# Ledger of designs, part 23: VH-VL binders against q9nrl2r1430to1533

Target 1, 104 residues: q9nrl2r1430to1533
Amino acid sequence: GGVHELSAFEQLVVELVRHDDSWPFLKLVSKIQVPDYYDIIKKPIALNIIREKVNKCEYKLASEFIDDIELMFSNCFEYNPRNTSEAKAGTRLQAFFHIQAQKL

## First folded at step 13 (VH-VL)

Design S23
Fold by OpenDDE, look of step 13:
Structure S23 (fold): chain C 104 residues (1-104), chain A 124 residues (1-124), chain B 107 residues (1-107)
Amino acid sequence: as target 1 above (104 residues)
Amino acid sequence: EVQLVQSGAEVKKPGESLKISCKGSGYTFDDYWIGWVRQMPGKGLEWMGMIYPGDSDTWYSPSFQGQVTISADKSISTAYLQWSSLKASDTAMYFCARHTFDFESGYYEYFDYWGQGTLVTVSS
Amino acid sequence: EIVMTQSPATLSVSPGERATLSCRASQSVSSYLAWFQQKPGQAPRLLIYDASTRATGIPARFSGSGSGTEFTLTISSLQPEDFAVYYCQQYDNWPYTFGQGTKVDIK
């Protein structure tokens, strides 16, 4: 991906990854572990993918970056019931994201 | 440029412990699985296991479960493979490899970059 | 685990000739099948992934086909640098497993 000056997108991704509630989102869900995941979720995404897109300068607008992050949370809430650890973590992380995104 | 650089050749005796390393560079180390592959002399390739440095999630092949330990230190972009007590049968070339995620399918990974290999020789 | 079986064990081919390598899976691996090339003293090099997609920098003479349980790697016109051992590998199920390899040597 090359050496880039840390952008606002890069910084926010770092903060999301370091958050205690990032564990459901660090990498793509394994089909091996969750066989039906990709029958339900058609646009999978995770923080590692988003970071790759940032590193490759694929986001030209903040809205594009935000859309991918929101998609990540949307996928979580679509697949995971509200009472699951994943959904609860997602709720907290999304709230954190919304606060940090105001700085973009 | 993506690179995986492994530690040098090892000559050990049975019963000794060993820890070999694989350092990644040219990419975000935390975001890609690192796998270990064994190749005994004159033989084929064997998956041993893999680790996701970002959260230390680790998968072992059943044949290697409990036989080795795979770990990572993401602060120095390094993955490790270690034995507590080597056997002569552990003599082999060991490769580390990066597992890239498939952006199209979204849930499968394949090995795109490999280390140069570490030769481990165990003999009395 | 899924057993991958390659054939033949050794394939002797003249330069410029076509080489056809086979890989069979004990159960369906869909299209999650990769081919690797390994030369003596070197690490494996990815040739094909997803059964038929060439990796970056891989010459067009290499092609992969198949799905499910039967796969084929074809080298349309063997070049001197193509003499090596070739492995197939499934990544549809854990543990990931390799075939035992096919050695392509010069006739």
Scores: ipSAE 0.834, ipTM 0.929, lowest interface PAE 0.6, mean pLDDT 94
Fold by OpenDDE, fold request of step 14:
Structure S23 (fold): chain C 104 residues (1-104), chain A 124 residues (1-124), chain B 107 residues (1-107)
Amino acid sequence: as target 1 above (104 residues)
Amino acid sequence: EVQLVQSGAEVKKPGESLKISCKGSGYTFDDYWIGWVRQMPGKGLEWMGMIYPGDSDTWYSPSFQGQVTISADKSISTAYLQWSSLKASDTAMYFCARHTFDFESGYYEYFDYWGQGTLVTVSS
Amino acid sequence: EIVMTQSPATLSVSPGERATLSCRASQSVSSYLAWFQQKPGQAPRLLIYDASTRATGIPARFSGSGSGTEFTLTISSLQPEDFAVYYCQQYDNWPYTFGQGTKVDIK
């Protein structure tokens, strides 16, 4: 295919991925590295999954897209204590997201 | 259409270096692990390692740790497998494969797309 | 690492007959088990994932079953194009590991 203009969702995901604080969210948590993660987090999600859903046009409403992003952050804060690098990164990235989401 | 296209066959001598490639297309390259599998002549399949292009996170199978280097260049959607000094025993077919994930379970799952393979022959 | 053991090493079957391939894991891999088919000069082709789910485009004659440490691939009625080597592979833990393969040839 050729180059096309990114949708608002696609663009926002790109911005999230490129953010310095995206590292905890780029891909799913490995159950190999974190064996208890999926005992606690029942609806795992990451930016790569969200981007895939965007690419497949699975989000019909902006609210659905936002819900998945918020779920991603919620999972992070549920599993990681506030003083962890992951939680701190999540806090900053979520703030960034909230600003960018206003443009949707 | 998702495709993995590998570089062509290589004929090398022991001691030479080699870098083979696997180019992904038809999907967001950064978002899926790319793995490498060795198949020696007439033998089975062996996982060598995998890399996540999005952050260059790289996992090696213990038997291949320090024996090869796996890398990726996101800018051209290409993963690499390289040797600093080939041995005759490195003669094999090498496959790359994309590691998918399951939306329901939330786990990384199976490898759904494979390259066509790169034959590497090392002999004096 | 988790060792995957397939049996038999070679399975000779007549066209139209049922083929049953076994795969054993040295420890539980839950349902994180895939089956691949490989023909000479070709890359492996995914047949089954999650122990029992057929990949897209795979004929219904292929079925997978099992969980934990014991798995089975069944070809209900072997077709000429089914003669090949079959591998099981666990993706429950790293490193991912294959069985040594079962060659299905014509009886």
Scores: ipSAE 0.858, ipTM 0.933, lowest interface PAE 0.5, mean pLDDT 94
Fold by ESMFold2, fold request of step 14:
Structure S23 (fold): chain C 104 residues (1-104), chain A 124 residues (1-124), chain B 107 residues (1-107)
Amino acid sequence: as target 1 above (104 residues)
Amino acid sequence: EVQLVQSGAEVKKPGESLKISCKGSGYTFDDYWIGWVRQMPGKGLEWMGMIYPGDSDTWYSPSFQGQVTISADKSISTAYLQWSSLKASDTAMYFCARHTFDFESGYYEYFDYWGQGTLVTVSS
Amino acid sequence: EIVMTQSPATLSVSPGERATLSCRASQSVSSYLAWFQQKPGQAPRLLIYDASTRATGIPARFSGSGSGTEFTLTISSLQPEDFAVYYCQQYDNWPYTFGQGTKVDIK
């Protein structure tokens, strides 16, 4: 998209990163700490990767950006049981994302 | 435009403490791991460890665990390498380097930009 | 820890000739291998990542190949500015490790 659309994606990522529940999503899950993660999650992604893709203008459609954000949450819920701190944070951040995405 | 600027050369005595710095600019500092690499005189490169400034998550090579402290202050886009008590064997060139992502795989990281190096000389 | 072994230790090559540097990993690292150049008194510079992809701004005379445990850096026509030490580095498994280096002497 255009400059205004890229700025909106950038601002949304900034808001997600600032959120208290962003901690499981700031960077890729460590292969060292969690060796089996990448056996289960085939399309890993995190907020730092999404921000870099915005910075490099890799998103051509808003749906592509939204798909990456939703993939991030889907990965969290696939790997983590619902009672974990990671899954609870994911639920709250996803709700926040849906509210902020309406403002695009 | 990506730059990593390290603090200047240091001449120290054994037993003294030291903290050297690496300031990043031209990119989102918080979003990239910063690694530290030692090069002893006439020797090759050794990965020491890395920090993610966004949340201060820190990893050490087993050879350097407990030997140094890696930290960052994201408010000034700066990473640090520090010793509580220097030894003569710490005499070396120390580089910081930025890790980036393999965007195709989404989870592998390699060095793409390096600082200019900080020479640390420890002698009595 | 994955041991990276480079050969030869020193390579003497005339300007304009081809230089071939070898890197062997103690176990498969797939294609997660980078090559760096370090000139005297300077920081290392990224040349190649993912075994064969040239980094931005790296001249076409530098090429990388290989996968698994065997990797090669080729300089197709050595220039005077290519006098340096070259390191391979794996990033498949932590800790990330470097080879010991190959010094390219320009004859």
Scores: ipSAE 0.365, ipTM 0.814, lowest interface PAE 3.2, mean pLDDT 90
Fold by OpenDDE, fold request of step 14:
Structure S23 (fold): chain C 104 residues (1-104), chain A 124 residues (1-124), chain B 107 residues (1-107)
Amino acid sequence: as target 1 above (104 residues)
Amino acid sequence: EVQLVQSGAEVKKPGESLKISCKGSGYTFDDYWIGWVRQMPGKGLEWMGMIYPGDSDTWYSPSFQGQVTISADKSISTAYLQWSSLKASDTAMYFCARHTFDFESGYYEYFDYWGQGTLVTVSS
Amino acid sequence: EIVMTQSPATLSVSPGERATLSCRASQSVSSYLAWFQQKPGQAPRLLIYDASTRATGIPARFSGSGSGTEFTLTISSLQPEDFAVYYCQQYDNWPYTFGQGTKVDIK
């Protein structure tokens, strides 16, 4: 059901935000700090945006929610080399997400 | 309904410290930047800085760097602007404002909601 | 920082007449430009964002145009409640900066 899915999405976002490796994903990358970011990443997204979409009931299917989360990680790995703190955090957080997403 | 409610007017003397507040409600406080704007008597608007409550990332305008401290307590959905030692030139109206998103593109856009303002008067 | 310059400083207009306000940026701000209206003792009210998009609840007589370094706010038919100070603001780069304002008063 839609209400249950929305609640599940909200809970999962809360868990992602509270995770120790969420720091690269809490908000959009600043183009001031990273001037070339938006030349490379064309579909920027972050947990705050995803949470707002959840709050607005924008996700009708679990697949839509999952797609946005995966996009968030994809953006991170596209821009950040594997040896960066951001990419390492992303790898761990994505693994956590994949486990939690099985409950959806 | 989104609201930003600021603390009341302040009357201070030079050298005194001050901390004013801006409380957000009707939205997820942690997920939106909160900015502060100064307006001296009879003058225009000046961005002072902004803070992201979710991680306390804070940006200052160069002219306000080191002059004020911006902080937030996300447990009570409140942002703060404070001075360690007020000057007469700090006399002004201070506004807080929320930074919103473009939900179609996923980019940050503009400051949509504003507090009612806090008047600070500093005189001997 | 990006300097925003508004003109004229004061614009005297009769009720029912057209008002045209200018805002110039010292460098391109793309379309990341907002217009605000402010009345004495009140917080600024958002009128236009992204250079030409009217904010929710704003009357159709308000319109914004321009991109890059030149922007215009137009009030097609000035109403009594429109006499106020208007500010443009860029949010393309930090620090965000306002123009010095244009006061629209009664001719």
Scores: ipSAE 0.858, ipTM 0.934, lowest interface PAE 0.5, mean pLDDT 94
Fold by ESMFold2, fold request of step 14:
Structure S23 (fold): chain C 104 residues (1-104), chain A 124 residues (1-124), chain B 107 residues (1-107)
Amino acid sequence: as target 1 above (104 residues)
Amino acid sequence: EVQLVQSGAEVKKPGESLKISCKGSGYTFDDYWIGWVRQMPGKGLEWMGMIYPGDSDTWYSPSFQGQVTISADKSISTAYLQWSSLKASDTAMYFCARHTFDFESGYYEYFDYWGQGTLVTVSS
Amino acid sequence: EIVMTQSPATLSVSPGERATLSCRASQSVSSYLAWFQQKPGQAPRLLIYDASTRATGIPARFSGSGSGTEFTLTISSLQPEDFAVYYCQQYDNWPYTFGQGTKVDIK
């Protein structure tokens, strides 16, 4: 809701992109580098897509924004075994996200 | 509105270097792949490669690997195509293009906006 | 790399008639196929993406169909502004590749 909530979504995405563990999430997973990814993950999403949705005011409620961020992490954990660099980065960024999301 | 504006036509000699540009506006430049496409006189389209300006991730078609350099300066929303030593066979029209963004699929590897083209003529 | 083959090379069609353009991939590209229109001296423009989805601002007379290895662009009632070269492009696998083009000429 409203101007303050939209500004909060914008700031949270900026903080997520700046985080050291954002590297697996900046853009969609490459089909070239990971050929089977899109056979497994049917609702792909990344921080650049979420930022564009914020810029276009596509989120009406904070829950919708949070759902997309959580989908991003869920995709990571679904595709990647827990001991991979990607899954470890996802765990740390998700923890950071939960702390920052309290500000919404 | 989304725009891609390319630098002007170039007339060069073999062996000279050249860097042409593609400036994006009306969108978040860092968040979209920018590709380069060659069209030789009277011929079809050839995809040369692409760059993601947000992290400089760069991919080349095998035919162009080592022949050109693709780069970007996100601080001025500009992508570049560069030759260290031009050949007469580099004479062509060069387009930059942005991949589109489909919110529902999250897939953006197809593209929707093109620059106007830069004609490069290399002759002695 | 995936070879895209377009046919016919040239299609002669009278205004108001239906034009059917074909594009075949050397291996399955699922639905990751786009169609572009290019007029002389102009940049290409996107017509269709994901095999069948019309891009924003493209007239309803343009439609795409197909999946896997065989794709079709149909112009249901050709207008004077539709005489151009049409390219298909796959984006299933890098390098992304274009067909060689189909020129649509006035009959």
Scores: ipSAE 0.288, ipTM 0.786, lowest interface PAE 3.6, mean pLDDT 89

Design S23
Fold by ESMFold2, fold request of step 14:
Structure S23 (fold): chain C 104 residues (1-104), chain A 124 residues (1-124), chain B 107 residues (1-107)
Amino acid sequence: as target 1 above (104 residues)
Amino acid sequence: EVQLVQSGAEVKKPGESLKISCKGSGYTFDDYWIGWVRQMPGKGLEWMGMIYPGDSDTWYSPSFQGQVTISADKSISTAYLQWSSLKASDTAMYFCARHTFDFESGYYEYFDYWGQGTLVTVSS
Amino acid sequence: EIVMTQSPATLSVSPGERATLSCRASQSVSSYLAWFQQKPGQAPRLLIYDASTRATGIPARFSGSGSGTEFTLTISSLQPEDFAVYYCQQYDNWPYTFGQGTKVDIK
């Protein structure tokens, strides 16, 4: 989109990063700490990558931005069992995202 | 434009402590790993370790684990390398460098920008 | 960790000639290989990443090739400003490692 959408994407990423439950999503999962992650997750993504794409104006439509954010959560739920701290954080952050995304 | 500006040269005695700095500008400092590289006089480059300023996640090369401390203060966009007790063998040039990633794959980091270097001389 | 071995240690080349520098990895690093140039008294400069992609602003006389364990940096028509030390670095696996360097000297 337009200037308003790009500014809104930027603000939304800032709010996601500030959220207490952002810790699993700030950067790509370490293959040292999680050796099998990249065997299971084929399209990895994280908030730092999404922020860089916003900064470089790589999102042309709000749907593209939303798809990357939803991919981030989908990856979390695919890799992590429901009872893990990561999956619980993902559930809470996704709910926050859905509320904030209404501003788009 | 991306810049990494390091603190000035240091002349120290063995046993003294030291903390050198690397200030990043022109990009979102929190979102990129910063690595430290040692170059001993007349020698090649040695990767020492790296830090992710966004959450302070820190990794050390095995050769440097326990020998130095890498830290960052994201509020002032600055990474640090520090010694609690310098040795003469710590005499070297120290570079900071930014890791970047490939947007298409969403992963993989290589150094795309380097600081100017900080010369540390430790002599009795 | 992955050992990166560069050869030759020193390469003497006349201006205008081609220089060919080799870098070998102890195991496959796919294409996750960068080349750096370091002139005396300066910080390293990124030349090539992903084995063959020139970084922004790097002259076309620099080219990289290879994959897996064998990589080559080629400098066509060597210029006076190209006399430097060249390093390869793998970023496929932690810890990331450098080769020992190849010094390109004027013949």
Scores: ipSAE 0.414, ipTM 0.833, lowest interface PAE 2.7, mean pLDDT 90

